# Designs tried in a protein design chat: VHH binders against p49116. Part 324

Target 1, 238 residues: p49116
Amino acid sequence: EGPLLSDTHVTFKLTMPSPMPEYLNVHYICESASRLLFLSMHWARSIPAFQALGQDCNTSLVRACWNELFTLGLAQCAQVMSLSTILAAIVNHLQNSIQEDKLSGDRIKQVMEHIWKLQEFCNSMAKLDIDGYEYAYLKAIVLFSPDHPGLTSTSQIEKFQEKAQMELQDYVQKTYSEDTYRLARILVRLPALRLMSSNITEELFFTGLIGNVSIDSIIPYILKMETAEYNGQITGAS
Short names: E, the ipSAE of ESMFold2; O, the ipSAE of OpenDDE; V2, 0.75 times the mean of E and O plus 0.25 times the DockQ between their complexes.

## First folded at step 26 (VHH)

Design rd18 (framework vhh_7n9e_1; at its last look DockQ between E and O 0.86; V2 from the best seeds 0.78)
Fold by OpenDDE, look of step 26:
Structure rd18 (fold): chain B 238 residues (1-238), chain A 119 residues (1-119)
Amino acid sequence: as target 1 above (238 residues)
Amino acid sequence: DVQLVESGGGLVQAGGSLRLSCAASGFRFSEYGMYWGRQAPGKGREWVSGISGDDSYTAYADSVEGRFTISRDNAKNTLYLQMNNLKPEDTALYYCATNLYSGRPEDYWGQGTQVTVSS
C-alpha cells in the first residue's frame, strides 16, 4: 500500500468570510466555524483510506471525532481566523448572557474553562510550531481512532491509524532529525483534545447558525456535499 | 444517472470461490471510492470491503479479511470482488455501492447479486 497521506493532504487553506466586520457578530463567528468544519470534513473525504471505508463507517468516524478535527483546525488556522479575537468576542457575547441570567454558575464555569482549554491548546501548538504535515498526520490519527463506541471494522481503522502514526514518525525523524523527542512532544498534545466537550464547542461556535440542529445530525449531509457546492457557498457568502 | 449492476453470484459449496463484478456508469468512476456490501436474510446491510478511487487503498471487514479481495478497473468502470474460501455465513445478497458525493444523503448502490454457500 502507498502512503496514507500525500502532499495534497497537507494543504489546509481556510477562506474567511469577507468582509470582516468591525464587530465580530455571532453570524460571522458561526460562518467562519462552519467553513472550517466543512473544510475539515472534506479533507477527510480526500484521503484514499477514508474512501475505502463504507459510508456508515465514514459517518461514524467523523461523528466521533469532529470536535477534535475542528479543534486541530482551529489551532492550524488560528492566525488566519484571528482566533484570539473570535474567542474574545465569544466571551463578550457570553457576558451578555450571564447578565441576563441565562446560564447557571456551573455552566458559566464549564464554558469559560472550555474556552481556556481551547486557547491553551492552540497556544501550545503554536509554541511547538507544528507544520502542515504534522497537522495532517495528527488529524489522520484522530480520524482513524478505533476506540470510539459503536464503530465497526475497528481492526481496519486501527491499521489506518497505525499507518498515520508511522508516517508521522518517519516525517518527524526526517525533517527534525536533531529533535529526538519532537514526536513525543507532538503526540502528547492529543489527549488535550479529548478533554474538550463537543457540546460546548457546538454551543460556542455553531448555535447562532444551526439553532437546535446538532453537528452530529448534519455530518452526513456535509459528507455528501459536493466540493463545488461547498466552494460555491463560500463565494456566495462573501 | 448513476447506475450500478452487479453480476457473478450463484450457488457454491463451502470452500469454493466466486468472483463478483459491478458495472458502473453515470459518474466519474475513478474519482470515487467503491465498496461491496451484503445483506443476509433477516439481517441488515453489512459493509464487506472498500476500495479508494485511485486503487491505492483497500479495506475489509474482519469477517472476510484474508479471504476476499476487492479490486477495480477504472478504464472499464468495473468493480470486482474475488471471494475465496467461502463459508455458509457468507450467504447474502451482495451489492456494490459508491461513495459518490452528490449533495444528497442517499447512497448509490445496485440491485445486488445473490451468493449462496452450501455446507
Scores: ipSAE 0.820, ipTM 0.919, lowest interface PAE 0.5, mean pLDDT 91
Fold by ESMFold2, look of step 26:
Structure rd18 (fold): chain B 238 residues (1-238), chain A 119 residues (1-119)
Amino acid sequence: as target 1 above (238 residues)
Amino acid sequence: DVQLVESGGGLVQAGGSLRLSCAASGFRFSEYGMYWGRQAPGKGREWVSGISGDDSYTAYADSVEGRFTISRDNAKNTLYLQMNNLKPEDTALYYCATNLYSGRPEDYWGQGTQVTVSS
């Protein structure tokens, strides 16, 4: 078998809705996030190892990791998305909700904590200057995680995850040969992804445009979308 | 208009071999992963083995790894399953399947070919 990922899997180009509004609004945020979600799902389904595992396994893997994949995408595309500005706008809206008693104080606390965790994760990835190859392999590592409940074919999934880890190690050691500790610094960031709440991610980024349907429930649909429809969702064109 | 037609099943003694074929039509075969599933009487369908569209990756259920080999011939739009060292537990109706990007969440399945392994 060849390498787990090719250069086509390293390319991860997010395009933002145009024109950018003078004031950020929920529609712009939801459209931007939707493009990232569909880009991430398109990326996953293009991987030959993923294709070999069959539909039930594919759905189970993506349901288990979509939020981690999305969060890695946020970090990777943070500059293009102006993510810092988006998160600041969301914080301001939440603070106004406290002042106006529009939301439960306990819920707002949970959401603020999640935003802080997301900001810290993205900042740490930016300070490490994680490149596109590193992001691609980190995404593969979280995608091919055998630890999630309900999975079958776990030995095959473990094999693919180990291959992603080995190829990341090889890439980092050869590309950053003078930085002995880079791989370790990158890998210690992964546990933070498991702390991200998919429910809160949905509330932050998807509530206004997609409605009240959970991302988990539409994953089988997203993975099977026709290519033309898929590309329209990624670019917002149709 | 997608069609998947399995063949090659039959009755064999334990320890024997069979080669299943799946003729595919109505879609661009090489663009999609393909897999085999099986269903024994009174049981649900079980994924057996899969292969990527470009033939670069294969995967197997633990129960068949080392005994079964999946392959494809993209020039002939045909999927294969070489089954060696067959056991009575392998007795099932074997289906080929593909997961087209057709807007449906379900896989496309063939009608199946029966494999019966006698003790």
Scores: ipSAE 0.689, ipTM 0.881, lowest interface PAE 1.1, mean pLDDT 86
ESMFold2 (binder alone), look of step 26: mean pLDDT 84; pTM 0.851

Design rd19 (framework vhh_7n9e_1; at its last look DockQ between E and O 0.89; V2 from the best seeds 0.78)
Fold by OpenDDE, look of step 26:
Structure rd19 (fold): chain B 238 residues (1-238), chain A 119 residues (1-119)
Amino acid sequence: as target 1 above (238 residues)
Amino acid sequence: DVQLVESGGGLVQAGGSLRLSCAASGFRFSEYGMYWGRQAPGKGREWVSGISGDDSYTAYADSVEGRFTISRDNAKNTLYLQMNNLKPEDTALYYCATTLYSGRPEDYWGQGTQVTVSS
């Protein structure tokens, strides 16, 4: 059996909406987030092992891990998308909502803590200087997680996850031979992803665009989106 | 127009073997993952086995692992399922399917071929 990931899966290029507005409005943020989400989903779709699991399993896996994939994508694309600026803008918009008494004190705390967690995670990944291969394997590990409820064929999923882990290990040993504990340092970042609420992520990045529609409900459509449609969206031609 | 046509089903005794085929047309066959599913009487559709577009990866349900082998011939636009050591619980209508990333929410299935395993 060949490798789980190829060099083609290492490429993860996010194209931001153009032009960038002077003020980062909700629309720009949501559009940027949507592009990242689409890129992440289509990345998963391009993995042969993923293709082999069937439609139902594919959808279930993505539904289970989209927040983690999205967050890894945020970390990976943090510079390109000016994530710090986006998060600051989100906080500013949130401040307006606070002033209008639209949120409870507890909810404000939850949201602010979530933003903090996102920023800290991305900063930690930057400090580790995670490269494109490592990101790809980390995404694969979270994608092929067998521990989500409701999954079928968990043994097969576990096999793919193990393959991803092994390939990551091999890559790190080869590329960073002088850093004996790099693999461990990278893998210990994954638990932080599970601390992040998908609901809050959805609220922060997607509410302005999808309204009352959940990411969960649109995942099947994203997965079945034509590449041309996606490309058109990237170029603004759609 | 996407079309999937299954064949190779039949009646077989427990422990026997069958080889199913699925002829595909109407799309770039090699670019898409394919899978076999089955539906037993009174039960829902069940995923059986899948294969990547480039034939580099296969996957199997736990119930058929080690007994069934999925393969494909992209030059012939054909999907196969070799079924060995068949069991009565394998009795079902077997269908081939693809997830066409065409922007539509529907999956594409064939009409299916009946497999009956007698005890």
Scores: ipSAE 0.880, ipTM 0.947, lowest interface PAE 0.4, mean pLDDT 92
Fold by ESMFold2, look of step 26:
Structure rd19 (fold): chain B 238 residues (1-238), chain A 119 residues (1-119)
Amino acid sequence: as target 1 above (238 residues)
Amino acid sequence: DVQLVESGGGLVQAGGSLRLSCAASGFRFSEYGMYWGRQAPGKGREWVSGISGDDSYTAYADSVEGRFTISRDNAKNTLYLQMNNLKPEDTALYYCATTLYSGRPEDYWGQGTQVTVSS
């Protein structure tokens, strides 16, 4: 078999909604997050190894890891998204929700802790100056996780994950040959992704900061979207 | 109109071989992943093997790894499954399916071809 990823799988260009509102609002944040989610799902679907696993396995893998893929996407696109500004707007909205008695104090603390973890993760990735190839392989490593319950052909999934790990190692060693510890620094960041709460991500980015959107339930539909519809969702052209 | 037609099933003794074919029409075959599934009597459907649209990657269920080989001929719009060292537990209705991006979550699938392995 050939390389797990090619140069076409490295391109990851997020386009923000236009026009930018004078003040960031719930609709702008949800549209921006939706574009990133669809870009991430389109990326996963484009991988030949993923295509070979069949629909049920594809759905199970993405349900298990969509939040990790989304979080990697936030880190990769943090500057173009102005993520710090979006998170500040979310914090302001949470403070208004306290004023209006819409959320419990315990929930607010839990959400604020998640925001701090997200900020820390994104900052650590920025300090490492993770490049597009490294992001693509990290996304592949989290996508092909063999440990999820209910998976068939776990040995095949593990082989694909190992191939992603090997290709990342080869890339880092060739491209950053002077930095002996770069691969280790990158890999140490991955466990933090498993600590990110998918239901809080939904609350922060997909339900207008309050309420609930089940990304898990719509993943089969997203994965089977026609390519033209993906392009519309990613760019907001429809 | 998507059509998937399986053939090549039959009765074979344990240890024998069969080659299944799936003739595809109604879509751009090479752009989409394809897979084989099977359903044994009294069992649910089981994914058996899959292959990417460009033929660059294949995957297999643990139960058939090393015995079955999936392939495709994009010029002939045909998917194949070479089944070697067949076992009685391989007895099932075998069907092919496509991962066509249709805007609906369901895959398109064929009617199937019966494989029966006697001991």
Scores: ipSAE 0.610, ipTM 0.859, lowest interface PAE 1.6, mean pLDDT 87
ESMFold2 (binder alone), look of step 26: mean pLDDT 84; pTM 0.852

Design rd2 (framework vhh_7n9e_1; at its last look DockQ between E and O 0.92; V2 from the best seeds 0.74)
Fold by ESMFold2, look of step 26:
Structure rd2 (fold): chain B 238 residues (1-238), chain A 119 residues (1-119)
Amino acid sequence: as target 1 above (238 residues)
Amino acid sequence: DVQLVESGGGLVQAGGSLRLSCAASGFRFSEYGMYWGRQAPGKGREWVSGISGDDSYTAYADSVEGRFTISRDNAKNTLYLQMNNLKPEDTALYYCATHLYSGRPEDYWGQGTQVTVSS
């Protein structure tokens, strides 16, 4: 077997809805987040190791890790998305909800703590100047996690994760040879991803989805979407 | 108009070998991953082995790893499963399958070929 990822898996180009509204709204935030979600899931399905596991396993893996992939995508695309502006708009909306007595104090505390954790994660990744190759391997490590409940063939998934880890190590050692501790600094950021709440992510970024459907339920449809149809939606060809 | 036709099944003694083939048509074979599944009487379908479109990656269920080898010939649009050291619990209908990214929710699979392993 060859490398787990090729150069085609390093490219991760997010395009934002245009024009950016003068005042951010739920529609713009949800469209932006949806584009990132689609890009992330189609990235996963392009990986040969992922293809070898079969479609049912593919769906199970993505359902288990979509929030972690999405969060890595937010960190990678934070500048393009103007993520700090989006999060500020969300915070202002939450403050208005408190003023109108629409949310409990416990819920607002949970959501604000999640936003703080997300900002801290994105800032730490930016401080490390994580490059596109490193992001691609981190995403692969997250995708091929064998310890999610309900997975079958976990030994095979574990082998793919180990390969992603070895290739990341090789890349960092070759590319950042004078930064002895870079790999360790990168890897200690990963546990924070597992603790991100998918329910709160849906509330923050996906409240505009029709029918109030969970991301978990639409994953099989996104994974089955034709590449041309996906591209048409983000470029206006459909 | 996707068509998958399995062949090569039969009756074999425990410890023996069989080679299954799957002739594929109606799609760009080399662009898609393929897999073998099996179904024993009274059981649900079990994924057995898969292979990427460019044949750079293969994967196996724990129950068959080390005994079965998946391969493909993209020039002939054919998927193979070499089955060695067969056991009675390998007795099943074996199907080849693929999931095209065509917007359809269902797997594409054939009629199957019967493999029976006697003690």
Scores: ipSAE 0.573, ipTM 0.842, lowest interface PAE 1.6, mean pLDDT 86
Fold by OpenDDE, look of step 26:
Structure rd2 (fold): chain B 238 residues (1-238), chain A 119 residues (1-119)
Amino acid sequence: as target 1 above (238 residues)
Amino acid sequence: DVQLVESGGGLVQAGGSLRLSCAASGFRFSEYGMYWGRQAPGKGREWVSGISGDDSYTAYADSVEGRFTISRDNAKNTLYLQMNNLKPEDTALYYCATHLYSGRPEDYWGQGTQVTVSS
């Protein structure tokens, strides 16, 4: 078998909605998040190993890890997205909800903690100066995770995950030979992804756009979406 | 129109071999992953094996790993499944399928070819 990922999988270019509003409204935030989500899922779809799996398995994998993929995407695209500004805007919007007593004190704490975790994760990734290859392999590792409940063909999934891990190791050894512990430092960041609630992520980034529709329910549709349609949406959306 | 036509099924004794073929048309064959599924009487559809569009990666269900081999010929728009050491539990209608990125909720699959493995 060839490599799990190629140079084509390293490219991860997010195009933000244009024009950027003076005030980051909920629509802009949701649109930006949706584009990142689509990009992330279509990235997964472009991996040959992913293509070799059945539809049910593919859908199940993405459903299980979309939050992790999305979060890695946020970290990777933090500057392009002006993530800090987006998060600040989200907090401001939440403040309005707080004032209207729409959230319990406990829920407010949970949401704010989630935002904090998200920011800290992205900052930590920036401090590590994670490059495009490393991001790609990390995404592959989280994508081909065999430990999610309800998955079939876990042996095959594990094999793909191991391949991703090995390629990452090889890349890091080759590219960062002077830093013998870089791989470990990178991999120890992955547990932080599992601490983040997909439900809260969905609420923060997608509620304004999808309403009562869950990310889980639209994943099959996104995975079957034409790339051209997606690209058209990116270029045509205002 | 997308068409998938399976062939190669039949009756075989346990331990025997069969080679299935799937002729594809109506889409850019090499750009899409393909897979074999099967459906036994009274059971749901089961994924058996898959292969990437560029033929660089294959995948197998645990139940068939080591016994079945999926392959494709993109020049001939044909998908294959070599089945060795067949078992009675492999008895099913085998179908080939693809995930076209058309925005449609359904996959495309053929009518299937019957494989019967006797004890």
Scores: ipSAE 0.780, ipTM 0.903, lowest interface PAE 0.5, mean pLDDT 91
ESMFold2 (binder alone), look of step 26: mean pLDDT 87; pTM 0.881

Design rd20 (framework vhh_7n9e_1; at its last look DockQ between E and O 0.89; V2 from the best seeds 0.77)
Fold by ESMFold2, look of step 26:
Structure rd20 (fold): chain B 238 residues (1-238), chain A 119 residues (1-119)
Amino acid sequence: as target 1 above (238 residues)
Amino acid sequence: DVQLVESGGGLVQAGGSLRLSCAASGFRFSEYGMYWGRQAPGKGREWVSGISGDDSYTAYADSVEGRFTISRDNAKNTLYLQMNNLKPEDTALYYCATQLYSGRPEDYWGQGTQVTVSS
């Protein structure tokens, strides 16, 4: 048994839809987010340890953590996505919704707090200058979380998470030997991911999905998509 | 098109061993993860063990870890399960399955081979 992740798992290239519209709209935001979601799910699928766990475990793990993987992806790809511009457009649309409808004070407050937490998380990751190897290991730690209810292969999942943690520690110590506290600074960011609401993420980024289906319900289909179909979405093919 | 055929089951006494085989055809075997499942009469299906397509990783259910060993021979398109120190609770229909990326969420599975462990 080799390392949990290889160099092929470090590459995480997001390609945005083109052309970028003059004014951001629901379709552009949803397509951009969908590309990130598919990239994240197929990244997980490519990991040999994940493949060894079988269909039911794969689906359960991804259902439990897709929002955390998506949020890590947003932080990693914030520049290429122009995430700050997307979030600003969403805030403007929320303000227009107040003008059209009566105030739903509690919901708007929850959504705005989530946007602030998301921006703070992305800013903190940028300030730490998290590299591609570190992102890959953080995603693996989040993916192989043994503490989710309903998992049946908990000991095996725990072993894979421990291996991801060990490999992150070894990487950071070797690569950033002069920065004694780097690993600790990175790890203290993880609890914030658990506070991100998948419901609000769907509202912010995935409102344009047909039938208003939850991401949870389509995960088995995404995990079984042929790579050629996924690559078609990445290259902007219809 | 895709075909999975299990063999090697039988009747053994507790403490004994069996080796199951799964012959695969109709797809590029080495590109996909494979796993074994089992179903006892009147019970739900249970994942037993899995292996990555490139043979680099294996995983086991807690109930069989240390007793069962999954392996594959990608040159012969065959999946194996070596079962040692068998117990009566291992009695079940054992089937192999593939994680083929078919665009549908369902896995492909074989017909199964019966393993019966007597006291």
Scores: ipSAE 0.645, ipTM 0.873, lowest interface PAE 1.3, mean pLDDT 86
Fold by OpenDDE, look of step 26:
Structure rd20 (fold): chain B 238 residues (1-238), chain A 119 residues (1-119)
Amino acid sequence: as target 1 above (238 residues)
Amino acid sequence: DVQLVESGGGLVQAGGSLRLSCAASGFRFSEYGMYWGRQAPGKGREWVSGISGDDSYTAYADSVEGRFTISRDNAKNTLYLQMNNLKPEDTALYYCATQLYSGRPEDYWGQGTQVTVSS
């Protein structure tokens, strides 16, 4: 078998909605997040190994890891997205909800902690100066995780994950030969992804757009969305 | 219109071999992953094997790993499944399928070809 990922899978270009509003409203944030989500899922769809697993397995994998993929995407696109500004805006909007007593004290803590975790994770990735190849392989490792409940063909999934890990190792050894422990430093960041609540992520980034519809429920539609539709969205055509 | 037509099924004794074919039309065959599924009497559809559009990757269910081989000929718009060391539990209607990314949440399936493995 050939490599799991090719150079085409390294490219991960997010196009932000235009124009950027003076005030980052909920719509802008949700649109930006949606574009990232679509990009992430279509990235997965472009992987040959992913294609080989069939619809049910593909959908199950994405449902299981969309939050992790999305978070990696946030980290990777943090500068382009002005993520710090987006998060600040989210906090401001949240503050309004707090003032209206719409959230319990415990929930407020959970949400704020989640935002903190997101920011810290993205900052940590920036400090590590993770490049496009490393992001691609990390996403693949996250995508082909066999330890999610309810998955079928776990042996195949594990095989693909191992392939991703091996290729990442090879890449790091080749590209960063002077940094013997870089691979370990990179991989040790992955556990942080699973500390983040998909529910809270969904609430923060998507509630304004999808309302009561869950990301889980729309994943099959996103995966089956035509590329032209996606391209239309990133060009501002809505 | 997308069309998938399976062939190659039949009756075979345990330990025997069959080769299934699926003729595809109505879409850019090489751009899409293809896969085989099967449905045994009284059971749901089961994924058997898949192959990427560019033929660079294949995948198999645990139950058929090492016995079945999926392949494709993009020039002929044809998908294949070589089935060796067949077992009675492999008895099923075998479907060829593709996932088209057309914005509609459906897969395209053929009508299937019957494979019966006798003891």
Scores: ipSAE 0.811, ipTM 0.911, lowest interface PAE 0.5, mean pLDDT 91
ESMFold2 (binder alone), look of step 26: mean pLDDT 89; pTM 0.898

Design rd3 (framework vhh_7n9e_1; at its last look DockQ between E and O 0.88; V2 from the best seeds 0.80)
Fold by OpenDDE, look of step 26:
Structure rd3 (fold): chain B 238 residues (1-238), chain A 119 residues (1-119)
Amino acid sequence: as target 1 above (238 residues)
Amino acid sequence: DVQLVESGGGLVQAGGSLRLSCAASGFRFSEYGMYWGRQAPGKGREWVSGISGDDSYTAYADSVEGRFTISRDNAKNTLYLQMNNLKPEDTALYYCATHEYSGKPEDYWGQGTQVTVSS
């Protein structure tokens, strides 16, 4: 078998909605998030190993890890997205909801903690100066996780995950030969992803756009969306 | 329109072999992953094996690993499934399907070819 990932999988270019509003409204935030989500899922589709799995398995994998993929995408695209500004805007919008007494104290704490975790994770990734290859492999490791409940063909998934890990190891050893512990430092960041609530992520980034529709429910549609349709969305369609 | 036509099925004794073929048309065949599924009487559809568009990766269900081999000829727009050491439990209608993404909610698959393995 060839490599799990190629140079084509390293490219991860997010195009932001244009024009950027003076005030980051909920629509802009949701549109930006949607584009990132689409990019992430279509990235997965472009992986040969992913293509080799069954339709149901593919969908199940993405459903299981979309939040982690999305979060890695946020970290990777933090500068292009002006993520700090987006998060600040989200907090401001949340503050309005707080003032309207729409959330319980406990829920407010949960949401604020989640935002903090997102910011800290992205900051930690920036501090590590994670490059495009490392992001790609980390995404692959997250994507091909065999430990999610309800998955079929777990042996194949595990094999692909191992391949991703091996390739990451090889890449890090080759590229960062003087940093013996870089691989460990990178991999140790992955547990933080699973501490983040997909539900809260969905609420923060997507509720304004999809309403009561869950990301889980639209994943099959996104995975079956034509690339041209996606491209149309990033070329100015709003 | 996407069209998939399976062939190669038949009756075979346990331990025997069959080679299935799937002729594809209506899409850029080499750009999409393909897979074989099967459906036994009274059972749901089961994924059997898959192959990437560029033929760099293959995958198999645990039940057929080591016995079945998926392959493709992108020049001929054809998908294959070599089935060796067939077992009675392999008896099913075998169909090919594509990971072609057209924006449609349904997957594309053929009508299938019957494989019957006798004891």
Scores: ipSAE 0.812, ipTM 0.916, lowest interface PAE 0.5, mean pLDDT 91
Fold by ESMFold2, look of step 26:
Structure rd3 (fold): chain B 238 residues (1-238), chain A 119 residues (1-119)
Amino acid sequence: as target 1 above (238 residues)
Amino acid sequence: DVQLVESGGGLVQAGGSLRLSCAASGFRFSEYGMYWGRQAPGKGREWVSGISGDDSYTAYADSVEGRFTISRDNAKNTLYLQMNNLKPEDTALYYCATHEYSGKPEDYWGQGTQVTVSS
């Protein structure tokens, strides 16, 4: 059996709406996040192991992990996206909402804690200098998680996750042979992804995109989107 | 239009074998993953086995692993399911499906072929 991922799955090119405005706005943030989401979904459905699973399983896996995939994408593309600038703009907007008494204190606390966790995660990944191969395998590990309730085919999903873990281990050992602890340092970052709230991610990045529906509800449509339409969504042509 | 036509079903004795075929047309067959599902009388549908578009990956439900083998011939646009050591509980309508990216949220399914395993 061949490797779980090929060179096409390591390439992860995000292009941003151009030009970046001097003062960031909701439209720019939502467009940027949408491109990343569609790039991440296109990535997932192109994996042969994913294609070998049934439709219900595919939908369940992506519903369970889309926020983790998105968060890994934010970390991987943080410099291209100018993510720190985007998060600062969001924090400023939230501070204005507090001053004008537009949002509840409990909600603002939840959102600020989420932003802090996201910043900490992205900083920790940048400090480790995670490369494109490592990101691709980390995404595969979170995609093929057998631990979510309601999944069928758990044995096959576990097999694919174990293969992703083994291939990551082999890659790190060969590529970073002088750094005995690199794999361990990478893997201990993954639990932080489970702390990310999909509800708050939607509020921060997708409020203008999905109207009254959650990303969970549109995942079956995103996964079945024609490839030409996907490319339009990723590049902003539509 | 996407069309999937299953064949090869029939009546077999327990312990016997059957080979199902699914003739596909109306899409770029080799680009998409495909799978077999089944529906037994009085039961819901269950996924049985799947295969990637490039034939590099296969997956099986626990209930059939080791007994069933999925394969495809991309030159003939045909999906296969070799079923060995059949049991009465394998009795079902078997259908094939494609992950073809049509913009519709549901995968395309065939009409199915009946497999009946007698004791």
Scores: ipSAE 0.734, ipTM 0.904, lowest interface PAE 1.0, mean pLDDT 88
ESMFold2 (binder alone), look of step 26: mean pLDDT 82; pTM 0.825

